# Miniprotein binders against Protein EXORDIUM-like 6 (EXL6): the designs that were tried, part 12

Target 1, 305 residues: Protein EXORDIUM-like 6 (EXL6), of Arabidopsis thaliana (Mouse-ear cress) (q9m8t8)
Amino acid sequence: REPPSQIPNGTLDLSLLWYGQFTPTQKERVHDFIESLNFDAKEGLDPKVSAWWKVVESYQERFEVKDIYRQKKSNRTVAPRIKVKVVRSYVDEKMKYGKELTMGNGEKLVETAIGNMSKVVPVVLLSAQVRAHGVGFCDGTCQHNALAKIKGQKEPRRYIMVSNPEVECPGECAWPFHTADKGPRGMTYQPASGEVGADALVIQLATGLADLATNPDLTKSLFKSETTPYNDDVKKNHESSSMYIVDPATKCTRVFGSGAFPGFTGRIRVDPITGGAFNSHGINHLKFLIPSIWDPKTKSCWTPM
Short names: E, the ipSAE of ESMFold2; O, the ipSAE of OpenDDE; V2, 0.75 times the mean of E and O plus 0.25 times the DockQ between their complexes.

## First folded at step 6 (miniprotein)

Design p7c (from p7b with M44F; at its last look DockQ between E and O 0.93; V2 from the best seeds 0.78)
Fold by ESMFold2-Fast, scan of step 7:
Structure p7c (fold): chain B 305 residues (1-305), chain A 86 residues (1-86)
Amino acid sequence: as target 1 above (305 residues)
Amino acid sequence: SPEELKEEIYFLEIMIKYLEELVREAEELGDPELIKFAERALEFLEKLIKELEEALKKGDPEAKEKLEELKKRIEELRKKLEELKE
C-alpha cells in the first residue's frame, strides 16, 4: 500500500502558458484532454480517460460511503475526486525570451504562468520553434514535473513544463507517432488528432499531471527498490534495497497497453477511418492515446486495455 | 461492440503488415535484436488473435472472415520466423 496523497479541496487549478505558436488542434486537444479527465457519463465509450484518472485519484485516502440508493450504510470506501480545471490560458506567440531557453528563462515562464494567482499549478507548453536543451529536455526527458522557488513566496510551487515533441527529439518525445531513436526501430502509429505535436503533447502532459497529483509535495516515497536476481550476480542473499521516490506515470513511461515491451506500445486500438491510434475515450467521442500509470493495488502498470 | 472489434482487427492487421516488413529486414541485416523483437511481437499477435476469435465466435460474419485471413498470415509469419532463427 502506498502512502496516501491529498489534493487540497479536491481541485487542481491549471494556469496554461503557451510559449510560441501552436495550431488550433494542439490547443484544442490539450483542453479536451483536461476536460476528459472528469468525464464519466454512462453513455460515453469505454475505456475512458476518466478511468485512468480514477487510478490517480486512488492514491488519496479513502472514505467510507453510504449506499444512498438503498439508504443503508455500505461497507465500501472510495477515493475522493480530483476535479481538474483550466483557470487561465495565456499565449506568448512572440516568445519573449527567444527560441533558445535557459534555466533562468524557464523559471520566468513558470512565474508568468502563475501570474498573481495563489493555488494554481503552472503548466508551460513549448512550441515547435523552441529549443530547450538548456532546461534539460531530450535525453530521456520530455516534461519537467518539479518545484520552483517563486520570488516573494515562502513555499515553492509545483509546475509542469512540456517540451515540444516534434522537432528537437521526436524519436524520444513523440513516440509512438515517430520512429524510436534507440533499440528496435519500433512500431509507429498515426495520431488520432492528425497532428503528432498535438497528441504527443497530451502524452507528456498526462505524465506530468499524474505524477504531480499522486505526489503533490514531492515528499512521499512511493516505491521500494529491490534487486532483480536475473540481472545480478547470484552469489549473495538477494537483499531488498531501500525506498526511493518514483512517480507513478514516469515509472510506466512508453507503456500504453497490456503486453508492451521496448519498441511496442502494447494493446491499443486503431480507428479504421482515420488511422488514429488510441487507448481511451473522452468528451464528444474523442479518442486519446495516454500512457499507463502505476497501480499500487495490482503492483503493475495499469493499462486501459 | 462491433465497432470496438473492427478497431482491434485493424490494429492486428497493421501490426501484421509491420511484422512482415520487419522479418524481411531481419533476414537482410542478420540482426538478432530484430529477430527477438519479431518473436515477442508474434507471440503477442498469436495470443490476441485467439482472444478475438472467442469474442467473434457468434458475431459479424465479415469480421470473422477477416480474422481468419489475418490468422493465416500470422501462421505464415511464424513459419518464416522459425526458418530465420535457424
Scores: ipSAE 0.683, ipTM 0.880, lowest interface PAE 1.1, mean pLDDT 80
Fold by ESMFold2, look of step 6:
Structure p7c (fold): chain B 305 residues (1-305), chain A 86 residues (1-86)
Amino acid sequence: as target 1 above (305 residues)
Amino acid sequence: SPEELKEEIYFLEIMIKYLEELVREAEELGDPELIKFAERALEFLEKLIKELEEALKKGDPEAKEKLEELKKRIEELRKKLEELKE
C-alpha cells in the first residue's frame, strides 16, 4: 500500500478572554493578525504573515509527528496546514479578580475561556492596568505559553497568556516600539497600528502561537479528531524527537529581520506615510511586525526578511 | 517593487537619523559601548545601501537621488565614528 503523501491538516480554535480595558484598535489588531495567519496575499505583497505561519506549520515534519503517521523523512513532504480561527471572544472589563492576579486566579480565567469547549486553546489577554503574579511578566518574560490543570479534567490544558506592556514594562516587552530598559537602548520605531500596546500584543501573541503550535503535546491534540492516521499497533519508544526545539519563537526574542543583534531589529521596512515599522503583510493590506522563529535545521533564526 | 524599495529606503533613513544622534551622544559621553553599537549598525547600513544601489540601477530617479543623499550621510557617519575610535 502507498503511504500518505502529507500529514493531515489540523485546526487551532482559539477562545479569547479580554481581561480589563482595551481600546478598539487593540482588539481589532489582534483579530486582524489572527485572520492574517491563513490569508495568502496577491503577488507583490511579500513578506506575508501567512508565509511566516507556514514556517510554523512546517515543524509538523518533525520526527515525532512523522513517526505517528509513518511518513518518509523528506524535505519534500507537503507540510500540513493549521487553520487558526477565533471561536469565542469573552470580555471582562470589570476585572472579576481585580488588577492583581494570583497564579490561581489566572488559571480561573483560563477555565472561563475554555468554558464547556473541550477542543479550544484559551488565550488570556491582560490589559495594561493588570499585573499577573508568578508568571514573570515584566521580570524576564513577555508572554506565557503554559499548561493549566483544569478542575474535573484529567489532562492539563495548554494556554497562552499575553499582557499589554505599555504601562508596566514597555522597555522590556514593547521594544522596538519603546526604548529598551536594559542592555543596548536600541533603535525604536512607530507601531503600524498607531498604538504601542496593540502592536506589542501582536508580537507577544505571535510568539505564543508559534511556540504553542510547535509543541509536540499540542501537535498530537491538533490532529486527534481531524485525522485518519494509520491504525497501527507499532510499538513506539518513549523518546521524543531529538529535533524538537522548545519554544522556537521565544528563542529568537527581539529578532525581527536578517542581521539582527542586541539593540537592532535586523532588516525591516518602514511605511513612509504612516511611519509604521513592519516585516510582513496581512489582510486588508495591513502591515505587521512579527518575531522570528528558530529553525533547528539551519540552527539559526528564520527571519521574515 | 517601487513601493517595497521606498519602504526600505525610508527604513535606511530612520536608521541613519538614529545613528547620527547616537554618535553625537557617544562623543559627548565618551562611551565605548555606544561606539561599538554604532560600528555594528553602520556596517549593516553600508552593506544595505550597496544592495539597494544595485536594485535601483533602473529604478525611480527620485529614489536614486534620495539614496545618494543617504549614502553621503553614511560616509560622514563613518568618518566621525573613526575619529571617535581613536
Scores: ipSAE 0.763, ipTM 0.912, lowest interface PAE 0.6, mean pLDDT 82
Fold by OpenDDE base, look of step 8:
Structure p7c (fold): chain B 305 residues (1-305), chain A 86 residues (1-86)
Amino acid sequence: as target 1 above (305 residues)
Amino acid sequence: SPEELKEEIYFLEIMIKYLEELVREAEELGDPELIKFAERALEFLEKLIKELEEALKKGDPEAKEKLEELKKRIEELRKKLEELKE
């Protein structure tokens, strides 16, 4: 097969469900972060959120077939881009299923987030007032990507669920903006947004998005096009590559910069005016603290700094 | 950039302040785990300060002065930690 003249890009269309009450800062922070993923302004300050996302995109190289990923012009293998967009935002402030979520209710939230859209990734955000222990949170994590069986659909749908941990388990999921409950009493910083819940939520979302976007199952769905010369047979062979791991952001939990160790974020920056900790810049020079991602090439956690 | 350097210097300062408190606590409690943590953190700081010194060779005099101050604080921390190991 002739190599394609252009590497097809993928699109990740997000449908957001805001379950509970969120502050304007929390909502804005999430939206700003998402918009920052594909914001590749050359003139911007480094490090960039978009550079972090490029590492996520690089996971597509595991499916690299010379014919698909080689640009004819540069003889360079280039990973396809993953464009991330919010296509729907639904708010349930009344919390239809109550404050205490069960696994069953969690699935219903995913269904609600999907609605009638067949090609979206549902993202369920749980507010601080929600008790999310019933869905597996506050037990080592406050985010997950998983498959949910949706009524009326034959195939399960992958979803992201994240929780604002600022009330229920800040010591577990809001580090480094809150003292950690386990391990060494680590350093704590001010959130760049001014709200612990907002920045903690972004960390969870970033982790979930990275893990989802690097998942082989999603890759198949993202690039499934009649026009995409994607050889399914080749994909199967590369899925077995031991080099690439599942949930690379989760693998690097609590690593935010180089030199990180338990209780220490690693090399990050702190705004001397606000006291906010960050390791990357997004749109409009917004400062974010985002998690590291396992780099299969270096076999280490890649950090923005 | 000068701004980036300020942000890193401020990070360094915050970390030093934290370690100073930690070392005091370690001294009071005699907790060997805290001492080990402090040592590891200090090693990181020592590397960072060297990098910043190199970056500031032709930089802002004010930033250089601040870095020198922080360097002294790091040296004092090292001395205290060594005393705690004895």
Scores: ipSAE 0.691, ipTM 0.885, lowest interface PAE 0.6, mean pLDDT 89
ESMFold2 (binder alone), look of step 6: mean pLDDT 83; pTM 0.801
OpenDDE base, look of step 6: ipSAE 0.676; ipTM 0.878
ESMFold2, look of step 7: ipSAE 0.761; ipTM 0.911
ESMFold2 (binder alone), look of step 7: mean pLDDT 83; pTM 0.801
OpenDDE base, look of step 7: ipSAE 0.676; ipTM 0.877
ESMFold2, look of step 8: ipSAE 0.758; ipTM 0.910
ESMFold2 (binder alone), look of step 8: mean pLDDT 83; pTM 0.802

Design p7d (from p7b with E3W; at its last look DockQ between E and O 0.86; V2 from the best seeds 0.72)
Fold by ESMFold2, look of step 6:
Structure p7d (fold): chain B 305 residues (1-305), chain A 86 residues (1-86)
Amino acid sequence: as target 1 above (305 residues)
Amino acid sequence: SPWELKEEIYFLEIMIKYLEELVREAEELGDPELIKFAERALEMLEKLIKELEEALKKGDPEAKEKLEELKKRIEELRKKLEELKE
């Protein structure tokens, strides 16, 4: 008689490939961040990582592309809850394809992360030992949310690739934990985890996850269906929005708080005990510095604080 | 919360120290880009200190005293920047 009152749910199933050598802190930090996305606690310290993730979940509603979130026989538009799960972790400490990445062996890393799992998002994490210039890192980009051609598949697969930037391009991809390469040298801060590589990986992963989860073409994978909730036959869909904003977290690179500008993070906090810089709280009161997200309505970056 | 205010006051203190160094560098080099950077950053710190003052009306006397010290340093930075812009 009454439709279910549930908010739409989906999962974002991640298959991680740890390529090269990583410290325990780097691994723990990434896992703790991912768990923090799902930690829907009513209480706790603000700003919350989970509140930031809710902004990501609601992104398409902001474009008024609302029909992809509409429940059958309901006028109510709600953003889906998206649980982020690590369903497989693969570790290749020996670096089977070498330390020098090209487009070709980069695609093989994505294939490795996919394995036999047709409904996962592969996430390739590159250690500091890996030279990733051949796949475009350190040339205006610090993470990839892209498509890869997969042998034996009709369509390319969406993937995330991140790198520990401590060796190749710390001034481009580890700021604010390292002096910036361009512009005024800018304020630098200590990483909350104590390791530049760990906190820089979280920034890159958060950027990639936000860019991926805001992409409406993801709905097939997110809801484990061949069809999208967004259907061309639904006449109302043609009037809601002209286009989706490409990579809205990447569009806010180096913006971490309100009032940010080149060389200044914006308003953030610093832990007076550890010296660590942060703008959000995760599980176990852990502190994270995470990126901002482009808000097309205000034409500015939405910031965690 | 009281701890949140300490974290924000510490951020403010670190930024003020950084700006004091940056303004000195801007004067030494005569670099208008550094002056422009410092002006934008100081404007944001001035807004933050006003917010913290209101939040701390019946707070810890030590925290209030620290904030008054930082406010004086911000005022001196503002005076210095106005001198450099002319």
Scores: ipSAE 0.692, ipTM 0.880, lowest interface PAE 0.9, mean pLDDT 80
Fold by OpenDDE base, look of step 6:
Structure p7d (fold): chain B 305 residues (1-305), chain A 86 residues (1-86)
Amino acid sequence: as target 1 above (305 residues)
Amino acid sequence: SPWELKEEIYFLEIMIKYLEELVREAEELGDPELIKFAERALEMLEKLIKELEEALKKGDPEAKEKLEELKKRIEELRKKLEELKE
C-alpha cells in the first residue's frame, strides 16, 4: 500500500469521569477550554488557546514524514492537527470509592472512564472534596499523565488525572489564583471565571493534555493504522536523538508569560473589569490562563504572550 | 487596540503594587533573594513601560496620563531598591 502523501490529522477522543461534586462553572470551564483547543476563528482576539495547541501539535514534527511513511520528496512537512473531542462524560457524584483515594482506587477510576471504549483517552477529574494525596497529588503536582494497566487489555492505557486543588492544596496547585505555599508568595490574580477551582482545574488539565499529546506514544496511537506502516525502530532512534523532551508543559510549570521568575507569572493580561488574569482567548472570546510549553527549538518556555 | 492597551496598563498597575510589597518585604526581612526578584521585576516593568509609550504615541490622553503616573511610582521603587543595595 502506498504511504500517504502527508501525515493525517489525529483525533483525541476524551472520556471524562467527573468524580465528586463539581460546580456548573467548573464543568463549563473544562468543556469550554477543550472546545477552544481547535477553535481557529479568524475574527478572534489574540493570543488564542488554539495557537497554544498548535505548539503542542508541532511536537509531531519530530518524526519526519519520510521516517513514518517512507515518502521521498515531501519538502513541506505540515504538522498534523490533533482534534480533541469529548466523546463520553460520566459523573460519579456519590464517589463510589470514597473521598480518600488510594492508588488502587485511582486505577479503578481510570477503568471506569475507559469503560468498553478501546480508543478513548480517559480523563479523570477529581473534585475539591476528594483527598488525592493517596494518588500522588499535592506534592508538587495536581495532574498525572501516566500509563495504567487495565484488566483485559494487553497494552497499558495512557490517562490523565487532574484534581481541583481549591481545598486540599491551593498553595501548591492554584497559583497564581492563590498565594503560593513554597517560595515567594508571588503575585496573585483573580480567576477569569470567577472561581479559583475552575481556573486552577483548567491549568492542570491543560498541563496534562499538553504532556499527553506531545508524548511519543501518542504518535503511535494516532498514526498507526493498517494502511500506514509505523516503523518502531525509527521512533526509538528519534527519541534518543531528538531535542524534544517529555512532559513539556510540566517542564514549564508556573510560567504563564514572558519574563517569568519565581513569584512572577510573566507578562499576562488582566481584565480591568473583572480583575481576571488570562493569557489566551478561547471560544466566544472566553479568557483563559494556560501554562507554557517547552520549545525544543529555542530551548525555552513558549508562552502565548 | 485601545482595549488591549487598557488591559496592559492594568497589568502594569498590579505588577507595580506587587513590586511595592516585595520591596517592603525585602526591606523588613533583609533577604537578598527578595532584592534580586525585585530587581528583575523592575527591569521588566521598565521594558513594558517603554513598549507602552511607543504604542501610546498617538493614543488616548487618559492612557498617557496613567502611564506617567505609573512611571513615577516605578522611579520611586528604583530609588528604594538602590538604597537597599547600599
Scores: ipSAE 0.651, ipTM 0.867, lowest interface PAE 0.7, mean pLDDT 88
ESMFold2 (binder alone), look of step 6: mean pLDDT 84; pTM 0.807

Design p8b (at its last look DockQ between E and O 0.89; V2 from the best seeds 0.74)
Fold by OpenDDE base, look of step 6:
Structure p8b (fold): chain B 305 residues (1-305), chain A 88 residues (1-88)
Amino acid sequence: as target 1 above (305 residues)
Amino acid sequence: SPEELKEEIYFLEIMIKYLEELVREAEELGDPELIKFAERALEMLEKLIKELEEALKKGDPEEKAKEKLEELKKRIEELRKKLEELKE
């Protein structure tokens, strides 16, 4: 089969598991953020969440280089788009595995999020009432992009797990909506949503999604269809582009605008009415504060502002 | 836009308030690390103010925005003086 002239668009089908009690604002904020990723309305205010996601999508260009060399005739390579959709949402308010999670329980949550769906990305959201130290949170991070071995599946599945840090470790994971525990206290702002937990959760989710979507393993999965002419063997050899790093959003943790340094978010905007901090606009002009992403071309953290 | 300008000015105000607190803390505790952070913050703030001034020159900003900018500049100058005193 002739290699396609363009890399086909990918789709990330998310299966959400809400573990614990979440506020309506928290749930809405997460959904609004996800919907904002592919919202490219021309009439929208800049900067946009979708522009941020385009940077994430640009990481797919690492695979285009081979196609450019193979297809002598097509000078115009368009970066593939990654459409993100929520295809399933499951709520466990009773917390079947308790409030204190172990690594083993964490894996079970991932299994629950996957269910019987073979092509979904499981996203496990832990509420503020959950103690997530057992799964490695509140030790430098409150999100995971990782692989889990799933019972009955031969290959491990990539998942995102995020925690609402507002109770357990707000000083570590809720900055800049809470004072930082380590280093300088830092600048603090109001959350644009009005809830620290909601906006902090979105930061964690955004980080996880960006890291997952830029991961070479995911790229393989996104384009692995019966119709894709890409030979699996060719993809393995080109993963080693030294230019692209793993977990580009995690690398740029605590950078929210240009000129950021410890204690300073960088250049962002603040709503004068609400006091809410933001650096991007989503659907319906919603204001979001989202993390920066490492740009391999400039070797710096790219920010919306 | 006028709205964007307000958002930017508000951000700068918050940053100045933070810096004022930081300088006070540095003065009270005598912590050299806090002084260093304050200096870095001040430099950034001055840069941002300058950029804003340049942007305003290209447009027809509201008089209120100009007045606010001048106020912020005065506050920054006061902070600079205090930081210099703390380094002595």
Scores: ipSAE 0.648, ipTM 0.854, lowest interface PAE 0.7, mean pLDDT 88
Fold by ESMFold2, look of step 6:
Structure p8b (fold): chain B 305 residues (1-305), chain A 88 residues (1-88)
Amino acid sequence: as target 1 above (305 residues)
Amino acid sequence: SPEELKEEIYFLEIMIKYLEELVREAEELGDPELIKFAERALEMLEKLIKELEEALKKGDPEEKAKEKLEELKKRIEELRKKLEELKE
C-alpha cells in the first residue's frame, strides 16, 4: 500500500441560491470571479485572482495534507489545486421566506440551497432587499461561514451566506465603495464593474470561500479519493494543524493592499479609463478588488499587492 | 509594464487629491484625528512615489507618465509643508 506520487487535486462544489432580485451585472460578476479562481488571467496581467487562490490552497500544506496522504513534506511542493465548481444555481426572486431573515428561515434557505445533494457547499446570496440583521449581518460581520441544522440530517452543514450590502450596511460592508460608518473618513473608489453591489458581493464571496477552503473540517471532502490512503486520524487531531487560524480572510477585513490602515485600502490600482479600483486580474481582462488573507507565519495580512 | 505604471500613477493621483482635501478640512476644523490620519497617509504616499520613481528608471517610460510623476512629487512636497505648518 504505497502512498500516491502526488496529492490529488480537490474540488469545491457550490450550490448557489440567489435570494431576491439581482442585476445581470451582479450575477455575471460573481460567476466571472469564480471562474477566475480556476483559470489564469492572460500572462503578464498581474496580480492574478488565480494566484490569490493559490495562497488559499497553500493552507493545505500548512495543515500537513502530505501527512494525511502519507507523503513526505517538501517546501518546494506546490499545494494541490482546488477547483471551484458551481453545480447548481437556483433563483428565488419572489423571496419565499420574506425580506426579513431570522435564524429559523435562514436555515431553511440553506436547506433550499442544498436540495438533495449530500456533498455540496450551499452558498446563499441575499439581494439588497433582504434584511439580514436577524442572522447577525452588519453586527461586526459582512459574510457568514457557519453551520446550519438541516431537516433530516443528524450533522449540521457548513454554508456560506453573503449579502449585497448597498442598503443594509453599506458603510460597514461596502467600503471602499461607500463611505465608512465609523472611524476615520475612509477614501472611497468606484467599483470596477460599475455597481457597488456587484463588487461588494465579490469581496464577501471571496472572503467566505477563502475561510471555507482553509477550514480543516473540509479537507476530507476536498481531497479524499477512494484510491488513496487518507489518514482520517491526522485530520481529527488539530495539534498537527497548529498554524490554522479560524477565518483568515475575515481576519483581514478592509485590508486590500500592502500598507493598509483604518481608512486606507493599502496599495491598489485604479483603471484610468473606467475609474474602477482593483488589486487583481481575472479572466477576460476583468479586474477585481479582493480581500487579503491572514498569514500566521508573518502574523500579518497577506495582500494581493 | 506601461499599463501597470499608469494605473499605479492614477491611484497615487487620486490619493493625493483626497489628501489635499483632507488637509484643508483639518486646517478648517482643527481636528487632531484628521491631522494624524493625514500624516500616516502622507508617509505612505512618500513611500509609493519613491517606488514608482525606481520603476520608471528601470523601464522605458512614456514621457507623459514621467511628467505626471514629477507633478505628483511636487504636490506631495507641498502637502508635507502644509502638514508641518498645521502641526506647529
Scores: ipSAE 0.738, ipTM 0.900, lowest interface PAE 0.7, mean pLDDT 82
ESMFold2 (binder alone), look of step 6: mean pLDDT 83; pTM 0.801

Design r10 (from r7 with Q7F V11A E14M K18L F66R M73K; at its last look DockQ between E and O 0.42; V2 from the best seeds 0.50)
Fold by ESMFold2, look of step 6:
Structure r10 (fold): chain B 305 residues (1-305), chain A 115 residues (1-115)
Amino acid sequence: as target 1 above (305 residues)
Amino acid sequence: STELIEFLRRALEMFARLIDELLEALEKGDPEEAIEEIYFLEIMIKYLAELVREAKELGDPELIKRAERALEKLAKLIKELEEALKKGDPEAKEILDRMAEAVRQLLEILDRLKE
């Protein structure tokens, strides 16, 4: 039976496929970032990674309070909360399809990440030695959101593919942890984890998650859960105040704080112990540098700081 | 070009705003966040020096030399501020005031470079 007054909740179930060889730091950094979306940093440590995720949630389909709290004349809306859960982590160090992936072999990895799980979002992470052809990595693109045709399913499945750029294109896809290869030389910083690739993977994954989670075609499938009080049969939630934003984190490439311009990250902070650049706090006193998110209301990038 | 001068101006205006925030933070007493901002300012001044180096072919050489000297003064003040904050030295507020004056001098130089 449906509870009559619950806040809308959804779960974004991720299936991670680690293709190639990754350091323990790279794996831990990605997992810690994902957990930091769900759990607040300690009180007083701001800005928070979890607050950044709440901004992403706020761009999605909103539910009218009357549908949740059974108030017939309320005009207030509530954004859904999304828990991001890693439901599978699969490691292919042997690289079944080699170091040079065709588009087709990339889609086979997506199928492997999905397995028999009809409601997961596959995330394929490519190690520094792997090249994925046809997607534009290191040629204008640093993370990839795309559709894959899956055997036995009529509709294609959306997936995220990220590549560790520390070997092929650190100046394009690991800035500001490496001198920029295009445009102004730019500011450079140390990665808080001590590894350029680990912190670059977090930037690219955060970009992909924000772009994916703000897509309204996907939000309907995320929130057809038993925890919402509305009924889809009569289309009672047709009125939505959510604002559709096409790839809002990608629109803010290289913007990490307020006041950014080409070559300048904007306002961020530097950890005095590690020398690492960050703009947000996660779990376990960890510090992350994460992308900004385009805000169509202000026509500018919403920045963590 | 005028683009580089505009970037320098925007960065210095950000620098001035951060100095004001540091002054406020000193009165409220959270030294760790202040130190994190100072380390950011140190990296920022290094970047401003690179931008001035790129600008030396695009503007009055004497004004560029004056900008370089002002940035060197600012870099020294940032290091003095870091030391003062780590010791809880009340001189930190006076150092911030001197940094604000150095930033104003740099902004004036940039106005003259626009022509």
Scores: ipSAE 0.702, ipTM 0.854, lowest interface PAE 0.8, mean pLDDT 82
Fold by OpenDDE base, look of step 6:
Structure r10 (fold): chain B 305 residues (1-305), chain A 115 residues (1-115)
Amino acid sequence: as target 1 above (305 residues)
Amino acid sequence: STELIEFLRRALEMFARLIDELLEALEKGDPEEAIEEIYFLEIMIKYLAELVREAKELGDPELIKRAERALEKLAKLIKELEEALKKGDPEAKEILDRMAEAVRQLLEILDRLKE
């Protein structure tokens, strides 16, 4: 059987759980960012959020059997696209499990986000009111992707959990919109949205999404079709030789532009009107500041700028 | 103080690279790239100013005084450069050379402070 000429596109269906009180700006900013991931308009200002997402998508090439594509003399292996959609959104303003989260409660939030949907990626967003130290946040990070064992399911489910650090640990997770707790304070920027919590939340979400989407476990789930040439045996051999690292966005934490170093974001733009910092454009020319991604080929952090 | 000095050094090194890139852009006749480089120079000046302010808060008067003077000089030169470029003035190259020299001098000062 002739190997398929193209790897089928994958889809990430996100189920969002908003835990706590969020501002309209925060909610809008998250939605706008997610919609920007697959917004490949030919017309628009560069750099684009979608270009950043293309780099994330390129990690799927690690599973492409080079041998299959070499045999077909076909010039350019096109990486499969990952379409991201919000398919469910739940709000818990009352915070059923309280303001102080434990690891156990965190797992329950993931279960809540999944609900009865078997194929969704749960995304748990914690508001600024939530104390997320109990789930491992404010210790160098305010986001993580992980596997959770869900009651009634045989296989663990991958989830993203992100926190708005605006109140609890802005010095750790809201840089460059807040002075850093460690290292030089350097220059701080205004958030493009006008709200520190909104833009900081997007940075965390972006990091989590990128890390999740590049995870080999997810790739297996995304492209499992009866027609996918991915023989389980071939996957094992490629995983060991893969130059690709786990959590490529986390690897490049606090890098937002070229030439970045501790205390400096790298080359980014500042909106002359709002004073907001950005390095990419999304839908409707919305300006975003998003993290860089580790490029295994160049062994450096790829930045939009 | 040592950490701050290191960050100042890295910032200045980046600033020097930006100057070189700007010069290259001018030599290639790429005005758009030149404008972009100027923008980044302005950002770097602001960053350097913030670092100097932090140094002031930490109570290093010697570093502060020297850094402030150097930054003021660079800020003036950037303005002159912008004006020269707008007018198509051949003095733009000379201004860049002066900026490069100012950065080198500042780096030397920082090296002495690290010792």
Scores: ipSAE 0.360, ipTM 0.726, lowest interface PAE 1.2, mean pLDDT 85
ESMFold2 (binder alone), look of step 6: mean pLDDT 79; pTM 0.783

